# Designs tried in a protein design chat: VH-VL binders against Uncharacterized protein ycf23 (ycf23). Part 27

Target 1, 265 residues: Uncharacterized protein ycf23 (ycf23), of Porphyra purpurea (Red seaweed) (Ulva purpurea) (p51373)
Amino acid sequence: MTISSKISSDFDKQSALKVITGLNNFNIPQIKQMALASEIAKVTYLDIVADTDIIKEVESVSKIPICVSAVKSKELLKCQKTGVNILEIGNYDCFYEQGRLFHSEEIKLISKETRNLLPHATLCVTLPHILKIEEQVKLASDLQRIGIDMIQTEGKSTSISKTDHLSGMIQKSASTFSSTYTVSSKIRLPIISASGISSLTSPIAFLYGASGIGIGSNIRRLQDIGSMVIYIYEVQAAISSNHNIQQNINHSIQSSKISHQLIPY
Below, E stands for the ipSAE of ESMFold2; O stands for the ipSAE of OpenDDE; V2 stands for 0.75 times the mean of E and O plus 0.25 times the DockQ between their complexes.

## First folded at step 10 (VH-VL; framework fv_ecleralimab)

Design q6 (from g5 with light chain H33Q; at its last fold request DockQ between E and O 0.81; V2 from the best seeds 0.80)
Fold by ESMFold2, look of step 11:
Structure q6 (fold): chain C 265 residues (1-265), chain A 122 residues (1-122), chain B 107 residues (1-107)
Amino acid sequence: as target 1 above (265 residues)
Amino acid sequence: EVQLVESGGGLVKPGGSLRLSCAASGFTFSEAWMHWVRQAPGKGLEWVGHIKSKEDGGTTDYAAPVKGRFTISRDDSKNTLYLQMNSLKTEDTAVYYCATYDESGYWAMDVWGQGTLVTVSS
Amino acid sequence: SYELTQPLSVSVALGQTARITCSGDNIGSYNVQWYQQKPGQAPVLVIYYDSDRPSGIPERFSGSNSGNTATLTISRAQAGDEADYYCQVWDSDTYVVFGGGTKLTVL
């Protein structure tokens, strides 16, 4: 397993949370605010564009573990040489708006190349929502064989009116949850659910087999660190509450004499 | 070093068929993706298609103008790439190159053959 | 299908810097290759991964790629640089795509 020790504990507990700034986000003041909020709230890691100057700016204000995202292996390699060892191929949302699509074969080529260049780094790959779910499962299986460490799912972006924000968020999260459930049932890699995740929907990701979640757009809309921290705390509270309920159920079953008597010999 | 040598070009009438070969040496052929690229006289380069290594599934992809008419295959025991060209049209007239990579990755072709001329004419 | 556009020709004075452009929607998200082809010869790779040089390619060949434009730059142009130049990307839908080619003339 090449998952970085900086993040592995939260993935092992199925409680990982990353904050995603976006591949098309070069707004250094906003990225630094998100980094500070993430550190205050003790999120697992921050996912930023693969840019060595932005890495330096984030490191100047935060000790939070950094993941860099790109769609080109050379950009990931350049950033790894600065000391970043958590890398992602993905976060394609900004490309869909521009008509740039990524399909299985291209993603596998980028992934093989990146693993060859970086045999010991932690590598995560996003499954594009434009692929049918069966194609996403096939891609995830191929990525596991390539030696990718983690998979991220994403939801379909739709044009939802401003008056239907909740409906759009539910549709995006339903898409990513369907992918999470199906992929986690077939693949042994940790799964990160992203797109449309909120405190309301985050427990569903873990129920469906995620080891972590990614949040981004809902935090980017906030204009101050305090509001960002509060939002993150709400998500973390939902994650913690879900795990407490699950632990209490499992503990009750294990403590019950009935469960031991029902197990066939 | 790595070498590619095409053969099998010639004159053929429209609607006819022709089979090109590319003999490879100097690298592990079975692990490489192989490409066909063509160039009409006085015109630019046009990708025809590729065949992947067995490890990557051994599948083929084709450019739209040739899909359904051309078939790429490989014989790893003979280090040979093939292009079967059926239902030939005059616009298929070109020099046909086989290509692969040595120092570059999958995105590039840094090894090319000398090319073989295919002329489709009545 | 993905398309790449190059100027038909570029002229440069001997010893000066030539720049050949390759335009495509969001080409900055692709790995761009450049090939040199002299008359009667097979193409020769001169740049791959936007800016890397294969062994044997002089340092005066360089490349850049951002936004909607990739550029091949040839510093201290020599008479031997006179050739056709093609850009190329690998696209998810169209696979290998070449630009139309640019004739570089060294004056």
Scores: ipSAE 0.692, ipTM 0.846, lowest interface PAE 1.6, mean pLDDT 88
Fold by OpenDDE, fold request of step 12:
Structure q6 (fold): chain C 265 residues (1-265), chain A 122 residues (1-122), chain B 107 residues (1-107)
Amino acid sequence: as target 1 above (265 residues)
Amino acid sequence: EVQLVESGGGLVKPGGSLRLSCAASGFTFSEAWMHWVRQAPGKGLEWVGHIKSKEDGGTTDYAAPVKGRFTISRDDSKNTLYLQMNSLKTEDTAVYYCATYDESGYWAMDVWGQGTLVTVSS
Amino acid sequence: SYELTQPLSVSVALGQTARITCSGDNIGSYNVQWYQQKPGQAPVLVIYYDSDRPSGIPERFSGSNSGNTATLTISRAQAGDEADYYCQVWDSDTYVVFGGGTKLTVL
């Protein structure tokens, strides 16, 4: 139930950084690279698939806080016993390509079951981007009542184009930012904004009410630890450089109703 | 002892109506999601619909074949589940079971009634 | 709509191990339940949450679920195990979904 001091502190500072290895990522060497890079860069926590063997592998190379993700409570229960820091229902992106969709009711049921099984665990739930914004808000509210500790927005899954540009990068993150803004206005839980976030767009998430950001797809494309570390540093630098302007921009964002314009329908 | 007992089955003509009841005992009925499942003669199990607990909104959902014709309701004060069947068709002929969960949570139905036979025939 | 596929029938010799499969797209992402039904009787839950057994169900019954296939395994098959077996999941769109059922014959 209680979020660790370090993670909570990063949330409060709106500087939390989550590295997401992928729900369907069982590439141990890559996961270890990401874990080591994350530790070197001192990110807030690492998200891996709910697998006890993978947990052990990560722990062998890194002391970074660990979040495990699954879509079944039973899988999370197994991992909870290992002492991981966060249990997440979500990161559904790998299922969308296969036609497996998660709707509100199923997520609520999984969440209720998980909370009942793990009354003292720190639980995170991802809001599916396939849901309308109103549905996401409702789901988030319900999850809060269920006793979930934090929420993640995922936005639409996007691919990196061969010729990436600023406008495209912004567009990639627009969905999750819109969700973050709308949901954060209705619930009290910390929100992790994920999907399509880059060093250029990462500061925007916090302006929209995020407590932290999740990065995954871009870092997973990198081939070595050094590159991963550099990428993370870039994201962290971007976040730090824009903290001072957040207060000034909040009013403008709210007044312009930009959230509605950014929601893809 | 957890128990479900269905009643109200019988013979009805196509286009007719019938109301089934399921009497529950041995558990906190008001907190349970309740399901109707049917089985045509010599066929497999087919989910008909469910009604959620009041805590979870008390809403109902139905299988496509019965949607618009069947209505599930509950009286928590009487520990009774109902299935109102209207505009009955021959293909609705089946043994109708009420079911719920006890130990297995939301995903499974670990308590079943004995079933009641509904025959729709001209 | 989500669909579960089971073989129509499976045969097993007395004392041997029977395996009944339930196929569905990404069924590994679902919690799978198995029900046993004998003639003239209501279904009985024998496996839930892929591999858990309700009270009173023999240890001979076990379940697994991964990828696109869930499996009910009945070890040391007995004559009394002859029945129809149904797999079941809960889906976001259609809610409770049953497989077509498998007739297990004990030889």
Scores: ipSAE 0.892, ipTM 0.943, lowest interface PAE 0.5, mean pLDDT 92
ESMFold2, look of step 10: ipSAE 0.669; ipTM 0.833
ESMFold2 (binder alone), look of step 10: mean pLDDT 92; pTM 0.944
OpenDDE, look of step 10: ipSAE 0.755; ipTM 0.870
ESMFold2 (binder alone), look of step 11: mean pLDDT 94; pTM 0.955
OpenDDE, look of step 11: ipSAE 0.852; ipTM 0.919
ESMFold2, fold request of step 12: ipSAE 0.677, 0.691, 0.669; ipTM 0.835, 0.845, 0.831
ESMFold2 (binder alone), fold request of step 12: mean pLDDT 93, 93, 93; pTM 0.951, 0.949, 0.951
OpenDDE, fold request of step 12: ipSAE 0.887, 0.886; ipTM 0.942, 0.940

## First folded at step 11 (VH-VL; framework fv_ecleralimab)

Design t1 (from q6 with heavy chain A32D; at its last fold request DockQ between E and O 0.83; V2 from the best seeds 0.81)
Fold by OpenDDE, fold request of step 12:
Structure t1 (fold): chain C 265 residues (1-265), chain A 122 residues (1-122), chain B 107 residues (1-107)
Amino acid sequence: as target 1 above (265 residues)
Amino acid sequence: EVQLVESGGGLVKPGGSLRLSCAASGFTFSEDWMHWVRQAPGKGLEWVGHIKSKEDGGTTDYAAPVKGRFTISRDDSKNTLYLQMNSLKTEDTAVYYCATYDESGYWAMDVWGQGTLVTVSS
Amino acid sequence: SYELTQPLSVSVALGQTARITCSGDNIGSYNVQWYQQKPGQAPVLVIYYDSDRPSGIPERFSGSNSGNTATLTISRAQAGDEADYYCQVWDSDTYVVFGGGTKLTVL
């Protein structure tokens, strides 16, 4: 299955927005709020854990395109029949906290297996931030050969609760931007930049070669749908405001080799 | 009929060397990862190492206890897997199995040989 | 290194249901395989991908995997089910990992 026209369009426009609910998020009320907020704000698609019950709950309140995430091919296979738009191997955040790490070889095996099981599905794979940048590039290239349709980058999760730390917000997203820049230069697949992205840093991802951005941690902290919608609007507004100057900034970023400075590996 | 047949086991002194072979038949050998698994007398299964398919780079990985001493190789033209064991220790005494996947995918080993006994003793 | 823990032994009465556990950190995030081994024989795959059965394996054998525990369930236990059972996963660091094995006795 090819990427849907709408999603592809957003990728081409470098305006795609992915809302990520979390692999370990089974809070149905919250997920439904996020789904509704996403639909109201007209984000590109919603990412949820690969669970058929959760899919059903989301579909009961929203018609937004759905991406399901898992780390096992069988879990994705179970969800494929529900008509979800994207199947993702990734969003490993919850596992890192528990000491469960995914390296390149395992991800490749899961990816190969998933592609074999689902030859026509739209597949996304997250690149672990625990990998060195060279390893991420290699993995991305391998995944492209395997037949993966899109890549997501991630960064180190830092809990910044206060919006007053601008430097921290920038630093929080720096890793994923560096990954995005480096990987996008080596592969042809669309890249979703995720982890630590806020309204302030959202535009930067696209300058570094992202086709879209993923937001999750900040929106999950919000308590009501109204706040979620407003937050998404802020992100969207930020993205829109910077599109006009993208060409000029791209050259500056490349010339300064800022990607190398921002990579913590 | 898918089949694996190990050979080359025997008695060897500590510090000695031995080379095991595993002859494969009934499947496309070159496309599969191949594994060595051993079992000491009265003990459990222990993974020794694997060799990837050529498509996946043909590289090898080993369990810590045998790393640096054992070498896995394959001859796809002969449908044969090898285990070169050097600097053998008494704790290497075991039945050695070759194994691979056929119908079960990447994670499971659904094809096993009958094993060959290696005894390391003074 | 990643480790799988199994009980040393499990007993089941003839015709009853046996459950063999395999414990590991976040084992639910792994694909778990189970092997049966009888004395003097090579291991035989009885469950793969947590709950799938290879061809020729009776429906009495089933598997589940979630959280930190995978379970092999053998319903309507028969005398021929007496064997050693090993769980196995594939890990990024250690690759193939076996549990210590469980001896199933049918009483």
Scores: ipSAE 0.895, ipTM 0.946, lowest interface PAE 0.5, mean pLDDT 92
Fold by ESMFold2, look of step 11:
Structure t1 (fold): chain C 265 residues (1-265), chain A 122 residues (1-122), chain B 107 residues (1-107)
Amino acid sequence: as target 1 above (265 residues)
Amino acid sequence: EVQLVESGGGLVKPGGSLRLSCAASGFTFSEDWMHWVRQAPGKGLEWVGHIKSKEDGGTTDYAAPVKGRFTISRDDSKNTLYLQMNSLKTEDTAVYYCATYDESGYWAMDVWGQGTLVTVSS
Amino acid sequence: SYELTQPLSVSVALGQTARITCSGDNIGSYNVQWYQQKPGQAPVLVIYYDSDRPSGIPERFSGSNSGNTATLTISRAQAGDEADYYCQVWDSDTYVVFGGGTKLTVL
């Protein structure tokens, strides 16, 4: 039931950052570049497809903590047998594009099965953006009762373009932040905000109650390790600045309770 | 030995009603989801509906052709599953099986009864 | 509603390998079950979770699932394998879905 010691410190500090390679990404050279960039930048962990060959390839070049993602419990179990103990049911993006939808009951069944097969692993579950916000809250509550350790939110674009252009990324991040805010108000699990998050938008996740964020497509586009590291540093800097701003705001509010009277001559 | 035994099948006229029972033994009935599956003569298997365990909320779901006409219930104290069938149509003529899982988990049905025949004919 | 498609019939020579397909959009993201049914009998689960065998099912039965196709493979086909075979998934919208069934004939 507890978050893996490999990642718990960053979640406790509300500064966790994961890099997501994607469920349909089997490009081993690119995944290795993302792993190396993540290690150099000291990202909390890397989230890859549940594939034992890809796990080996990442481990051959990096000691970054690994999370594996799948939509089938048996794929997660197969990967756990290699020593990976941070597991996720989710990252549904590629399935939505193929017309494969996931609703609450199926996710609860996969989650119960996974928890039963893996009673001691760190489990994260993504709330599908296709669910209305009230359904996302109910699902998150049910997942907490099932014994899931962390929740990830995702967003969708309502723009007319299906590309990951700036408008779509802003809508995705706004959508995932709305889910983060509402869910964090109702449940006690750590929340990871994902979808369309950048250095521009990352502080908002933490204001809305996230303990971490996930970034992926903006890094995958960069194609070289140096650019990836710089991008990650920019996100990390935004997170750090947000913490300082929050502390300063709280301090300023406390010190502003002053009453004065002007005494005329 | 895990066992399911259906009863209550028979001949009924269109528009009539019938209640099927499924007696369960050899497992913890209250912890399992229970299913009804039917098979028209010479045709394939068709899922009718299920009822969840009490732990999972005890709710029911139905296939579209029977929704609103059929009702699944369970009595955990008697280890018995029921299917109440109302407004029966000739298309409901089938062998009705109850099914559940033992070792296979919720996605599958590894325990089946022998079935009970329901004939809807005028 | 999610739909599974199977061939109506498959023939195999005695001792040879039979393959029965089950087609569905993105079926590789589902857990696929296979049932054997002989005339006058209830179905018997032969494969679950794509490739797992229940107790008592011989190793000759195997399964695979990827992309848009799941396959039941029966090696060293015996006369007793002649039956109808159904694939099945559990879907978020339509719940339990069976394929139309495939009659396996052992020649």
Scores: ipSAE 0.697, ipTM 0.841, lowest interface PAE 1.4, mean pLDDT 88
ESMFold2 (binder alone), look of step 11: mean pLDDT 93; pTM 0.952
OpenDDE, look of step 11: ipSAE 0.871; ipTM 0.931
ESMFold2, fold request of step 12: ipSAE 0.664, 0.697, 0.643; ipTM 0.834, 0.849, 0.831
ESMFold2 (binder alone), fold request of step 12: mean pLDDT 93, 93, 93; pTM 0.948, 0.949, 0.949
OpenDDE, fold request of step 12: ipSAE 0.891, 0.891; ipTM 0.945, 0.943

Design t2 (from q6 with heavy chain A32D, light chain Y95R; at its last look DockQ between E and O 0.70; V2 from the best seeds 0.00; counts 0 for: pae O 4.5 > 2)
Fold by ESMFold2, look of step 11:
Structure t2 (fold): chain C 265 residues (1-265), chain A 122 residues (1-122), chain B 107 residues (1-107)
Amino acid sequence: as target 1 above (265 residues)
Amino acid sequence: EVQLVESGGGLVKPGGSLRLSCAASGFTFSEDWMHWVRQAPGKGLEWVGHIKSKEDGGTTDYAAPVKGRFTISRDDSKNTLYLQMNSLKTEDTAVYYCATYDESGYWAMDVWGQGTLVTVSS
Amino acid sequence: SYELTQPLSVSVALGQTARITCSGDNIGSYNVQWYQQKPGQAPVLVIYYDSDRPSGIPERFSGSNSGNTATLTISRAQAGDEADYYCQVWDSDTRVVFGGGTKLTVL
């Protein structure tokens, strides 16, 4: 159950970044732009809908590592046969408003089936935000036992105003960070925080125990590759800056204890 | 090769109880989820419930109309599935099938018994 | 609770193609199974995972699933195909859900 060597270094450094195009995104020109921007910016990998034609289109313009997402194991298997070995069960948000819910038992069945069909692939599973936090922790533990390699968290906006994009992003990111913090305290799989993550909020994910983050809608709205690359660089800079801040805090704690011991009265 | 044989059906009065058995052979019974499915005369198929394998926790789920009245259990040492039906109603009259999977996996049922008739009437 | 809707009956001329539909909200996000049941017999799985055939099921049985509709297609219909047909999914809340069944008549 190994994490693909194409992405493992960034997860080991707790700096992984993926760009998510979305399960309901079949806009080939836009997906290709996102792939090119991701490659230029050296994003860890691109997460696309499990569609073999879209895989070929992305590969025609980019060498970016590809992850495919679906809610059905058969779609993941079909894509793996083209050579893609990073697969995800998740991105449920396009179904929730239509009344299609995913609960723990169904997700475990899909996950167990997918692991059985693909014993060596890298598998990531999204914990549905509709589950209470205690249920998310239990599901994550069960997925670890099933042999899933990575967990993704997602968030829900509870904003009353749907036109307030910033409020929605803040609520989604707070929700996914709460899940990340709680789940990371109970399991040892790498965790990817997603939903409402921006350059402003991305450092919080890593402080809360994430090994990576997923970003999507804010990039999707940009009109050209250059703007997408700049946005990704801003997120990457925020991640890098957080590493320096954490190192400075640890050093301050250590030097405080050391200086007290080194110059006693 | 793989076989399921139901038994224990019969005539019972409303409010009564009945226990069905399903004898399994030709596969590793303890590794499989087992289902009960029923079919009222002239009507369609209706899922009754299932019991998971021991490896998956051995837990049960039931369809809403039977929850609290029916109990599914298994004896892996005897390769036997059971359905205990209590507080029977006339709408429980049906042929009861046990089912499991062999080739198809968890989502489907490709192995079925012949069915046993349960009639609930006064 | 998740519900599946099938037409009550479908007729097909011998040698022609029959199509039996199964309607449900977002059924394309489910794995759809199809069962054949002849009078006095237990159901027989004919399609699982939307389009896969179990061993022993002839190639003329095929399935598709997208959007809100799954379809069982029986090409070159034979007299022996006359039966009731049920679609089925596994739902997060309801667990196993069957459609109401479709009686296929071969003329």
Scores: ipSAE 0.686, ipTM 0.839, lowest interface PAE 1.6, mean pLDDT 88
Fold by OpenDDE, look of step 11:
Structure t2 (fold): chain C 265 residues (1-265), chain A 122 residues (1-122), chain B 107 residues (1-107)
Amino acid sequence: as target 1 above (265 residues)
Amino acid sequence: EVQLVESGGGLVKPGGSLRLSCAASGFTFSEDWMHWVRQAPGKGLEWVGHIKSKEDGGTTDYAAPVKGRFTISRDDSKNTLYLQMNSLKTEDTAVYYCATYDESGYWAMDVWGQGTLVTVSS
Amino acid sequence: SYELTQPLSVSVALGQTARITCSGDNIGSYNVQWYQQKPGQAPVLVIYYDSDRPSGIPERFSGSNSGNTATLTISRAQAGDEADYYCQVWDSDTRVVFGGGTKLTVL
């Protein structure tokens, strides 16, 4: 139930960066590239699918902290034994494309099961964007009560099998920011903002209450380690440059009352 | 020993009512979700409904065929689960089981009663 | 509503391996349970969490789950294994869903 000192420090500094390889990504060469790039760029931790073979492959090329993601407690249990740093219930994006949805009650049940099985593990849970903002807040509160250690928010994807355009990224980010802002105001857990996060939007996430950000889709499109590193550097540079406008953002959010509107069904 | 024992089954006419009971022993009843499952003669298992633990809100849910007619309740002080069946139909004829969890956790029903037969007939 | 599909019947020769399938959309993302039911008896859990065995269940019983199909495997089939077998999941609404059941005959 304790977050590692390094990760916690990055949360406190609002500089935590999570690289997400994908819940359905079993491409070992690509994952290794992303892992190596992450280590070079000194990101906070790497998120990979809950697979012991993939964990071993990642560990062979990087010592970066590892988060594994799954939707089954049993899969997380298997990975916990390998000594990974974070176990995450979530990153549901791949399931949406397949028509598999996760509701609050199911997530709570999985979370409770996982916590009972792993009382000392660091647990993260993703809040589905399919939930209304009020439902996300309630779920987050319940998860906090269950003993979850951190929360991840996600944005809505409006297109399948299309390249991400700037407008789409901003839209996804908007949903993520709305969730982040609303949830962070109601719970004490650190929040990771994911979906639509880039060098352009990453600073805003922290202004909206995020403890960290997750990047995945854009970095996965890059073809070599060098490009991945440069991309990560761009995100990190952006984060460092924009920490001083939170008050203006809060005012804008409150005056416009757009929180509910930014999370469309 | 963990045990569930159903009672209250019998013959009833269509439109009638019947109340089943399930007595639990050997485990902390109040902490578990409880389920009713039925099986018509020569047919498969059919989930009837559940009641959550008090910790999880104590709410109920039902299968579509019985929704609005059946009510699940529990008395944790008596370690007893109930199924109130109203407006009974011939298709409700079945052996009714109560089930819950033990070593498996939340996902599997590894404790079952012996079942009680409900026959709805004119 | 979520649905699980099982074959009506499966036959296996004594001492051979029986495989009973349970199909559902993205069933691999669900935890699958298997129940054995003999005539006149209550169901007995034989597999939970896709592949775990309750205490007292022989190692001959195993389970797997991926994609759209879960499978119960019974190795070295015995006469006593003849029964109805049901797969079960919790759906996205936390409701219990059973398959239609498979009658296993040991020849």
Scores: ipSAE 0.048, ipTM 0.642, lowest interface PAE 4.5, mean pLDDT 89
ESMFold2 (binder alone), look of step 11: mean pLDDT 92; pTM 0.946

